# Designs tried in a protein design chat: miniprotein binders against Protein EXORDIUM-like 6 (EXL6). Part 4

Target 1, 305 residues: Protein EXORDIUM-like 6 (EXL6), of Arabidopsis thaliana (Mouse-ear cress) (q9m8t8)
Amino acid sequence: REPPSQIPNGTLDLSLLWYGQFTPTQKERVHDFIESLNFDAKEGLDPKVSAWWKVVESYQERFEVKDIYRQKKSNRTVAPRIKVKVVRSYVDEKMKYGKELTMGNGEKLVETAIGNMSKVVPVVLLSAQVRAHGVGFCDGTCQHNALAKIKGQKEPRRYIMVSNPEVECPGECAWPFHTADKGPRGMTYQPASGEVGADALVIQLATGLADLATNPDLTKSLFKSETTPYNDDVKKNHESSSMYIVDPATKCTRVFGSGAFPGFTGRIRVDPITGGAFNSHGINHLKFLIPSIWDPKTKSCWTPM

## First folded at step 18 (miniprotein)

Design fc (from l1 with R30E Y82I)
Fold by ESMFold2-Fast, scan of step 18:
Structure fc (fold): chain B 305 residues (1-305), chain A 98 residues (1-98)
Amino acid sequence: as target 1 above (305 residues)
Amino acid sequence: DKITVTVRVTDEGRTKTFKFTVDSPEEMREIMERIREIIEEMNPREVEITIHTSDPELAFKFAMEMAEMFRRMGFTWIEIHIKITNGKLTVEVEGERD
């Protein structure tokens, strides 16, 4: 009997590690985004962050449910729902491993975020003070699927690592809130939070959560197959052979709305109060700019607008 | 590079349309001011501005300036949509208010 890779109405427990100094806005923005994934915003405030997350959920394995108490011949197919919650949040303001991280330091941060918890997804957030190039950022990549083979464990662990690019590489990783260093001369927008770093962290986290939810078996492909679809995108770090960075499929990168093309996000709205760009509503009437996700059925990028 | 600007203002279900052609950067500023004057004079609840051009830089600048103008004029819904077909751009900036 093959057990399903996903269970209907599952939970995704996040363990956050904040490495370095973050503003209150940056911390609140990340937490508010996570809470917004499972929050039904007021009617008329469309699109919703929760609607974006429901689309992510819909790409997972579906389960057939039989109503045994009313109609035994009636079947219902249900897409898994994923309740996302923060179960731990640890802060290392003094940066135990310093500001210039190696891949080995990155592995230790992932281990710290996991702690002794089973089934948590570690989320490592690097402050603007950190030189994130050493852990795979700011060299043509602003988001990647990530996994680590942890010593003493049989199965490799999925993790999410995000970095505030505001100081180190805004021209690579803070678009559309900063002019891009490479590519076509494009449009830049104001961040809805008022802080480039806060909204850039949300975009990276959103991409990581979507990738994790839509590709939960990435670890099987990377460790049980000699030849994988991700071979060209997989890099074993020379300093730590137990840490892998998988470059994401570029199909929907830099797409936030319908009609996107190089240098332009696609359709977006402008907040009349702040002038900030957004495409989704969340808790407390907050507005977010979140990335599009690949739809395997239509073979195109699903956009909130 | 000739730029065509179409302004549609709607109030209580009635739409009026204005069309402009811009041949120089100096005329662009004049057209932006003319659009502001039209919106102030007519006090519409809905405005749609469409610009056709092959210059992405001018399209992006125009879209952002129009969105900022809508914010300052009290519009509560502001949307930017840029379409590209065969290297030609259509920029749509929409505003709504009560």
Scores: ipSAE 0.670, ipTM 0.876, lowest interface PAE 1.2, mean pLDDT 77

Design fc0 (from fc with A67V)
Fold by ESMFold2-Fast, scan of step 18:
Structure fc0 (fold): chain B 305 residues (1-305), chain A 98 residues (1-98)
Amino acid sequence: as target 1 above (305 residues)
Amino acid sequence: DKITVTVRVTDEGRTKTFKFTVDSPEEMREIMERIREIIEEMNPREVEITIHTSDPELAFKFAMEMVEMFRRMGFTWIEIHIKITNGKLTVEVEGERD
């Protein structure tokens, strides 16, 4: 049985560790994205990054009901809010553990991001110079989030780790800003920030934050999976649907707009000044391309457009 | 390699539609040039270009070429929508200014 998953006190206090060298654009882009999650001003442009975050927030309302066979309605009138903010930011520009990370070194970076703080969510950001394959990146995974055992702590700590993929595996983890290594021939776009790494980091962080916020305790969330080939010729005879544990944002990987299919992001807009692709707006009229998220109410990948 | 292109230009609530049929990819550059001429002459606030084709590579290249044309012509809002229905691709590129 799955217990309800909730973010304690409706807040995500993030402690960032920047490992390696980052451009000002990369740092600003990440901070602006985080601030945009709770930006809901009337004069702001639609669709908003905060509208996407409201879908994430709705998972708390859903899980409080516990999907009881005879219970079809939530007792809440308004979905709970999750306030996201950066409470600490630390830079290790000289890379204490070098450019090639092992799983053990990755764990130490998570501990560094936590420091002496209780209740923070550590977010480790790896620069383009870092080889992150040793911590599980660039082989089907473009962001990492899990539970870490912390010395002196009674309960394990939920963390996020993302990497700028533009040097190590752009074809795996920087689409749609770089041609994909695998799959059907598709469209590529220019990043709205002007930097592939900056916008790729935002996509990976968005996925990690959404997966963390919808499943903070890493309880079992069982999703039915179907083996659907990219073309109808590949699997003439469909295999039985399998069931596995998949987080909501990861379930909608590579979907950014309505009508997405392999090789195409779905509906998006282009900034006529920068040429950058986007599907949402944040603070200071900034434009972002953010990934879709599974919506259990519609049983589909929710998109900003 | 039959391709159908529909161009709709709208200004002050008035819409005018132009249709082209391309029997070869080689003719596509000529059609793109004609589309540019129409937009330059009519100076519309809104343009919608729809292309029907079964070739994904061609659909993607056409969409990006139209996006670049809109950027060069001063459009302030650009949207791309590609649909696949029964093996056929429909590409819609919409631009607005002012």
Scores: ipSAE 0.626, ipTM 0.870, lowest interface PAE 1.5, mean pLDDT 80

Design fc1 (from fc with F60M)
Fold by ESMFold2-Fast, scan of step 18:
Structure fc1 (fold): chain B 305 residues (1-305), chain A 98 residues (1-98)
Amino acid sequence: as target 1 above (305 residues)
Amino acid sequence: DKITVTVRVTDEGRTKTFKFTVDSPEEMREIMERIREIIEEMNPREVEITIHTSDPELAMKFAMEMAEMFRRMGFTWIEIHIKITNGKLTVEVEGERD
C-alpha cells in the first residue's frame, strides 16, 4: 500500500490556458467548479462539491500530536487542507498551433500555461474545435494528467489537460450526457449547465485534479510502464511506450452515485429547471455532477449520495 | 414477469398509497398516465414511486420518464435511485415541492 503524498503549503495554484473558442457557460462552469472545491459555508446545500474534495484531501498524510509532559498520548488526527485557486487565465482563441495538435504542440501549450511561474499547475483546456487525438485524447482516454518536459528545466512539470469531447468523441468522453459508443445502452442525462461540453469539461478536470492531488509526485511504485507496438501504415517500426497509472478517480470510472452498474451512473438528483443530472452543490447554489473517487479507508468508490 | 408499482403521495402529513401490478412492460405507459392523473388530482407536496422489475432497460426508461414528468409538474427536488438485488431491479423516483 503506497503512502499518500502531500501538497506543499496546502495550496494548489492553477494557471489555465483556454485553446480555441469556448462559450461563456463553459468558462464560468470551470471557474465555478474550482471555486466550489473549497466552498464549505453553513448556508450551502448538501451534498457539497467540497465534501468530495475532502476525500481527495484525506489521501495526504495524517498528523499525530503527543503530549510528552503529561505522560499521556493524545491522538489528534487532522487531514491537510488543499486550497485550489485560479491565479492565471490565458485565452488563445485563434489556436496558434491549429486544430490538429501533436504531442509537441501539447507540450508548448503546457509551457504557455506555466509562463514565468515556478509554482503553478498548468491546466490546458482544448475547445470542441480541436482534434485532440494527437495529444492522447479519445481511444480510451478522456483526460490527460502527466509530466511534460519543459525547455530549460531539468525536472519535468506536472500538468492537467482536458478537451471538450462534444465534437470529436462524445460517445466515448461525454457520457452520461451522450449515448456511449461501447458497452450496454444505458441512461443519458441532460447536463445541469445546459451544455454537454461544459459539464464534460468539469468531469475531466475533476478527475485530473483528484489524481494530481492524491499523487502529486507521480511515484514509480504507482507507475506501470507498458510498451505498446503500433502497426501503423504511416509509422511502421515505431515503438510507443505508455505509462499506465492506477489513480483514485480512474479506479471509479463511470461511477457517480451509490448503486452504479453498467449503463447507470448510480444515485443522482434531477435539476427542476434544467432537467440536468447532479450529485453535488457548489457556490451560488450551482449544481454539479462529479465523478466518484476511490476511498482507501473503505476500499470502495466514495459517492456524494 | 410481473411488474409491481407502488405510488405514495403525501400532503400536509397525510400519505395515500396506490399499488399497481402489470404482467407486461407494454402496460407501463398506462400506469404512468394513471400516476400523472393521481398527482394532478391530489396536488401532493411529496411523491415516491417504487417499481420492481427484472428488465434494466425498462427500469432506466421508467426512471427517466417519471423524473421528467415530476419536473414538468413543478417538483423542485427530484431523485432517482436504481438498485439491484438478486438480479431484480428496484427503481425509486422521488419528487418534492417547496
Scores: ipSAE 0.466, ipTM 0.819, lowest interface PAE 2.8, mean pLDDT 79

Design fc2 (from fc with K61M)
Fold by ESMFold2-Fast, scan of step 18:
Structure fc2 (fold): chain B 305 residues (1-305), chain A 98 residues (1-98)
Amino acid sequence: as target 1 above (305 residues)
Amino acid sequence: DKITVTVRVTDEGRTKTFKFTVDSPEEMREIMERIREIIEEMNPREVEITIHTSDPELAFMFAMEMAEMFRRMGFTWIEIHIKITNGKLTVEVEGERD
């Protein structure tokens, strides 16, 4: 069996590219969430965003075996820390490639986010008015996590792309802050930030970061296509573009707390000031609602509450 | 059909329990007002409201209305938990202050 992939140096240096117009709340929310991933101060409120990130980090856990050729370690399990930080943040408010992005335009945005840096993870964030084609947004996925072939580089670069879904597909990608398009009407909540787009972006980024950290080489991903009413003969010639990669760690994206079922997120708390729903705390006592992570040790969706 | 509502109010470690049966969704507004009156009269630091129903829309509406009531009444800890067993829903909304 293959050992878990490792994150070099235990760091994820993120280079953000904000494409289009974003509110200060949306930008601050994303930055605060990232800083909260490694916030483990004693004065912090529980449950912590960092406790959720520790479950993600546990996917990197390995047995220390005394091996004269490869490893000279005692028989012990080690879960390395993954420090996540923003090293660069660029804004393209005027949208160089317009509001309708082809796959090629998206790849150029990824290259722009990378710039001249050899070891950054590019994160492209698309504003509510932008439509990205070929990446499956609003058509089976709410975030895009893939490998990009960079001109002049031998190794492909892992990247994350997220979009503010509040205009294009709030019923698919902004639940539970918006009524779901399919299934039971369900329970909806107010976002703790006061903005649907800000908290939806956090959920999408959380999912993308978890996918990347638990499967950095993209080796153990499942491919899922949406059901089509057409037969196999038609499908062979005109394959559905509704395809997304489903990593085992993030298969709990509709679960936010214990006891979740279709239409209900699971156990959550309500912020007395904003009325917003949350299941975790970050820096500066900020509140976040983040999706559960599959825990292979317990074979269940790990929840903060 | 029958809806059961249980209200538990706790102050200084002592708990008092109130139970109601509602025969229709239309009576829920009257029960919600009665719950508010109990909380105002007892002025508790902790409240737990439990409802049993087979109607998921009513369960969701009740949970949101109770959480909003707690928020407006100054509760600083508000939690919602809904359980499903054999098609029957149990809604628990908890509030705590001070």
Scores: ipSAE 0.603, ipTM 0.872, lowest interface PAE 1.9, mean pLDDT 81

Design fc4 (from fc with M64L)
Fold by ESMFold2-Fast, scan of step 18:
Structure fc4 (fold): chain B 305 residues (1-305), chain A 98 residues (1-98)
Amino acid sequence: as target 1 above (305 residues)
Amino acid sequence: DKITVTVRVTDEGRTKTFKFTVDSPEEMREIMERIREIIEEMNPREVEITIHTSDPELAFKFALEMAEMFRRMGFTWIEIHIKITNGKLTVEVEGERD
């Protein structure tokens, strides 16, 4: 088996496309989160968003050298740095394709986000009023990342699509800032930004970025699951391309701290100023609730606290 | 079912412990008010509240109300933990201030 793919040259250039109406808080929250991946919060403010991103950056190193660490070998590998930059930001407030998006409309939005740039990752953000079909939003997932074939380019482009779930499925995709649809009633918190949609967008984007950074070309199998193989329909094909991939952040869905279980996020802190729930500090004394990441060494979700 | 609540208040390295037992959710509101009185009277720098219960809804409500109480009382560090042991929930809410 081949090792998982890596991001070359240590940079992840994002091109954002905001589709529909977003509040200033929603836009600022997303930008502040991205900036917080690159810069440490003030000394003494722990855990840090940048520390969570260091876990993502070191994922390939941790995965490939875990046996070396267990054997107490002295060879130390410096973890790669992945600087995340927003290099382009577009707003389509009028919603060119309307509020009901087909997969084809979504692909055109991805192309719009890319524009003429040869090595950017398009991030399409959908407002609360928008419904995207064929991507599984509100039906088993809260973010979408895939490969798109771009006209005039040899290689398919990895993209991320997130949606503000506040109107469509808050019980599935805005938890823990809204009552969960399943399990015990569940614990709900105040969002640190004051807006459910803003903090939900951050969680979805964090998940997409972590999954992308740990598996950027989708050609490697990171995890095998006991869930149904991708092509249940082809029973007689002995050469079936039956592959399934479980990405690290998606595998830890709804886990934000140690001791998480259905209905409870795991250990969290409460911001004394806003009353909002958080598990990490970012730039400018901002606080974020960000998802846990699967750790192959411990076979469990790594949590910020 | 029996509900147990332990309140530990610490100031300058000295800890005092208060314990309560109730057998209904309605009595829990009275205990919450008593906890506030203890914290207001003693003005501690650290408070740890632990509740043991088989009622997950009550445990979640308790944790959120205690965290909000700490916030309004000027605590600058507020943390919530919940554990499940043998089907029973243990809720821990910690507050710290200078």
Scores: ipSAE 0.620, ipTM 0.857, lowest interface PAE 1.7, mean pLDDT 79

Design fd0 (from i2 with R30E Y82I)
Fold by ESMFold2-Fast, scan of step 18:
Structure fd0 (fold): chain B 305 residues (1-305), chain A 98 residues (1-98)
Amino acid sequence: as target 1 above (305 residues)
Amino acid sequence: DKITVTVRVTDEGRTKTFKFTVDSPEEMREIMERIREIIEEMNPREVEITIHTSDPELAFKFAMEMAEMFRRMGFTEIYIHIKITNGKLTVEVEGERD
C-alpha cells in the first residue's frame, strides 16, 4: 500500500566526514566500495557489487519502455538508476568533540558533513575508539540512518552514521570477521582487505545506503523499539534522531549467501591470494563481502550467490 | 552418528567419486590428508568435497581447512557453503581452476 520510493534526480551525492583516526586501507576500502556500486564489470568478474545495487534500484517506481530495437511483442518496465558519488570528504583526526559523542555532538557532525550543500547526503564515519551515545550502535544496530532537522532548511535531511566496531562491539557488528556473540566458537572469516575494521565499515555503509535508497522518506521507520515495525508496543515518544529503521537490508541482517541460517553466512567465496571471504567483485578486481537485501518479488533475501 | 565425506574430482569432463565414512571427529584429520593425496594424484580442474555432520564447529573447521588447502594447491575459484537440512549440517567446499 505504500507508494514506491524515489531518489531525487537519481543521484546520491555523498559528503563523508571521517571522525578520528582511520587507516589508509579503511578510507580506500570505503571509497572503492562506493565507486563499485555503479561499475559495470566485464564478463568473468561475477557476481558484481553493481548487480547488488540494481536490486536496491528495483525498489523505485518503474517506468514502461518499448523495446523497439529487439522488436519484443510486449513492453518492459525499467527501474531508474541511482548514481552514487562522493562529492566531499572531510577529516577530523583530532576529534573536535572528543571520543564520547552525545546525540547533540553527533547531529553537529552531520551538519558539518552537509556544510553549505543543498542536495548532499551526509555520511559520518566514526573511528574505532569513538563512542556515540543515543544512536543505538552495539544496542541492536550497527549503523544509524535517520532524518535530521537542519537549521535554515524547510525539509529534514537524510543521513547515515557508521562506526568501526572493532573495539566497541566486534561480536555484534564485525561478524563474520570476528567471533559472533551468538553461535559456535571460532567461526570467523578473513577480511578481503586484510583489516577487520575496513570490511566491517563497508558492510555497515552498504546496509545504510541500501536502507536509505529503498526507503528515502522513512515511511517504514518506527521510533526506538526492540520489536518489528508492525508491533503496537513501539515506544512512540522517543526522539526522532534515535529511531530504529527496519528496512530491506536490515531485514536480511547477517545473510551473505544462499543457504544462510543463524550463525552461518550462507555461500561465500575465498580469495585464492589473500584467503579473504567475499561474495562480489568491484572496481580494479577488488573483492567485497556485502550483505543481502530483501527482494519483495521473491519474498526472500536476495544473495549474490 | 557416522560422518560421511564425498569427494568428487572432475577433469576433461570426466568425474570420479570417492566416499569415506568416519566414526569420530578425531579421524577427520586422516580423511583431510587422504583428500589432499587424491587431488595431488589426479590433478583435477574441479573438486567438490561434501561432508555431513551434526557438529557446527567441526563443519566450519573442515570448510576453512579445505579452502586453505585448495588455495595452496592453486585453485583460483574457491567456494564454501555450509547449510542445514533436517538438523544435519552439510559442508560443501568447491575448487576450480583452468
Scores: ipSAE 0.657, ipTM 0.868, lowest interface PAE 1.3, mean pLDDT 80

Design fd1 (from fd0 with F60M A67V)
Fold by ESMFold2-Fast, scan of step 18:
Structure fd1 (fold): chain B 305 residues (1-305), chain A 98 residues (1-98)
Amino acid sequence: as target 1 above (305 residues)
Amino acid sequence: DKITVTVRVTDEGRTKTFKFTVDSPEEMREIMERIREIIEEMNPREVEITIHTSDPELAMKFAMEMVEMFRRMGFTEIYIHIKITNGKLTVEVEGERD
């Protein structure tokens, strides 16, 4: 059984660093998505971004609900909520470290996003002007959600860094709004915002937030898969088993709806007004395409539809 | 390069099915026009269009044109799904309206 994770004080206070030039749409989409994680209106359109976030919250240890009328503990249990807020948003339009980032410069951007704040999660977003091959993006990775050692602090700091999805490796990081490197090349969808970069940033940030929230200490193996070869050819090659360890959102990579397979998102909706592809609703009647996440209760990738 | 298109129209719990077989992409325009005529004549609340082909680019192009048709005809809920069945690619476009 995988151990449950807990977010301290039930809050993720995000400090955003926008490195380079971003459109108003890119900034607004990220902010609107974050606000939508905790949008829990009785009325509204289903499925909700907040319903997806409740799956993330379900990874935490459950607590009993008190029955106030009987003055006793209910046998019902619920997972704690995780409140996600942007507490700082800083723009570095001039790009202090230039357009070509190294691993060392990436670390300095994380430190810049933290500033003098003791309890924020830094989120570094890289513009289309930035090349970050040296930070380890592309080649299967469009965001980092890792730990950083901060000078003068006892505990290492969790951070998220999102690469430019449109320019460096768009077939990997901007799919399904850009042609994939593999699969049917004519299959692209229009982003609901009208900007590939804006909606692709949301997908990468959603993956990073979900993996961070389900494994905040980055010390737990949330999943492992064991494969034992059954045919004689594999046994002759001295291969008897293989193990894979993944985080919940990464386990459901490129799944956005039911029936997904390599090269296709699964079932999605099209907004009749914008023509944009989506699978969830957020604040202000906004529509988002967000990746699925592994649900340990159903033992499957939970999809919004 | 055989292309098969199935159109299912549903209104008040009753479903009617129309099937077309096309040997070339050129004939797809005629099929799209016929589909529009069926939807206009029957005024259904729900439509499902299923395309079977070995050409994924053609299937996707046709599906996106059906999506645009549904948008223009006032469908308020539009879905797209791709499946692989018996080695063939199937694209489904669904629309619902009042």
Scores: ipSAE 0.497, ipTM 0.807, lowest interface PAE 2.1, mean pLDDT 78

Design fd10 (from fd0 with K61M E65I)
Fold by ESMFold2-Fast, scan of step 18:
Structure fd10 (fold): chain B 305 residues (1-305), chain A 98 residues (1-98)
Amino acid sequence: as target 1 above (305 residues)
Amino acid sequence: DKITVTVRVTDEGRTKTFKFTVDSPEEMREIMERIREIIEEMNPREVEITIHTSDPELAFMFAMIMAEMFRRMGFTEIYIHIKITNGKLTVEVEGERD
């Protein structure tokens, strides 16, 4: 049997499906963020979006293997490299399934994003007026990372779904660019792009990509658990009242800098010209605010600053 | 708050149960290491770990660390269930491998 899987070296090929109406700024912002994951020029400003992606890549850098026949343990440091690129971008501006999406409609959008491509990760982006049911958006989550059963394929396919929250739940899923609906109101900042929805989409996509890259096997297992009864004791019927995953990026929701607490982002920078909030630099001198990643070694969120 | 941890390991239809009680979250790391040792020693095809706690931060941390441990140990099917009953959290982490 193969040793335990770790974050693979290779390419993460994304197929984007834009469902509904998006501004040019929203589309450009998402593409610029993805391209920035691979931008590592020496003359570029620090901290870099690519440095954040290296942390994602290195989450499982230390791997312990036990050889039972030889009574030996080996520890190796692996620096996996994941090149992220957009290989397809499809636009459904007229919204084939309307503004109210069922889980089944969401699966059809995933199939559309995949098309006839193997080894692609579909990313479904929903415009501000679209509501997706059954995925937990605006009810405790701001992104969806799951498995879809694809007709004609043996194995289910991994996908990411994000939604522009600026109409449905800006106080839950667009902080710190909007006042929070729950807890301390705290500090708010201008989005670096000038559009709340554009920078909120980047945060959601960053979270989805990090969670996918750090816990690929766990996401697959959770899907199977949803279809199988947990408890066989019919007298007690202890069915799970809720099931969820605790992924490293999801654990650090609303943490963007060191010293964060409820209502405070932690240490970040503000562009003196635009007022835009950021903690990372990307291509073309662009500035991004990206989420922190949980570090189980320190029991804290790793932050760019 | 008293923390209880139950570990069930199953191989070839035989199940063995280990129970731990922790008086503080600081002892949790020692228990996690003991769980790893039990799984390595017994080489089971199925493992279920249950924790009862009133601390949601500890519950989430425990689930994440245990699931990652299972992944590194070769478990291909990993399930997390979190239940809330009367203000108490029950976290169940299951691993299965062929």
Scores: ipSAE 0.000, ipTM 0.118, lowest interface PAE 15.3, mean pLDDT 72

Design fd2 (from fd0 with K61M A67V)
Fold by ESMFold2-Fast, scan of step 18:
Structure fd2 (fold): chain B 305 residues (1-305), chain A 98 residues (1-98)
Amino acid sequence: as target 1 above (305 residues)
Amino acid sequence: DKITVTVRVTDEGRTKTFKFTVDSPEEMREIMERIREIIEEMNPREVEITIHTSDPELAFMFAMEMVEMFRRMGFTEIYIHIKITNGKLTVEVEGERD
């Protein structure tokens, strides 16, 4: 039987809501990245986006497989698979709530993405001209994933919200495709797609998907924080301190390869044709730069190379 | 700052090593051109360029220009790796082809 905190049925059905104007490249890039999570690149094209997703999958608890034929547990444990697919894509090109979104407007967009579907994860994508208030974009974060209380439903729904940072805060949320506005200038690269916004959206979505899949229960601790000590056996907060959870992909922000440090992504490859930076291969010979994931076994960021 | 550059070219299991010292930014252009000439003359399948410096911005600039050189010379596998130890940087730019 699957553990309670595991992704239900090993599927992650995404309902996308594109809010505002997006280029064809931005839309194709996001869709191609999602499809690449469950597709292996051809032989010789390593590392793979699918290999990165298998690391995300490995964070799930192993479970005993029920032997249906024998009506008994098989006593077999298997690393679970998570199949990701887009089941709905809605475009609001005219922006029903305008370009300045309040927290309440954002919640309505999440509800719109859910529609009447009981098992989807809503993904709200905001175009470069949109500003969302109350979610921390361009103020310490570049993606938002949280729980929403849905009317008529007893269980809260996980959702992801990402924004194209190209206009509002490229220095914070489009590195390494744009010079950083904080810390060392560092090394910058060309985006493999040719569009900063398209590849930045992929990084934000990848981070959100990894954090969601590795921590479906937002109240559970996956590992100790380096700044705020936490133990899974401790469920109380001191009056002047609080527990918090560090999401694995968010903990590895700005790490894309081995040996990363402020100003340098870590080991990466450069596409000889486009000059674009990448660390993984996906469908249709596409190349992606995707973020590293914290590995609690090694206490470091796992990197594709 | 002083920059040391090591160029290792490998073809059919044989490796040749060339070393350079750059004492000023003006010398960087001539060293880059010299490296290009070595690679063109030797026509190697594998090239590794290692840069040692205490100036991270110069290291990054040199690394990216070496990457552009590899792209123009038909290398199909291009890697960048940077190590930092005691404030000193070691930049490795690797190219492979065929």
Scores: ipSAE 0.461, ipTM 0.808, lowest interface PAE 2.6, mean pLDDT 78

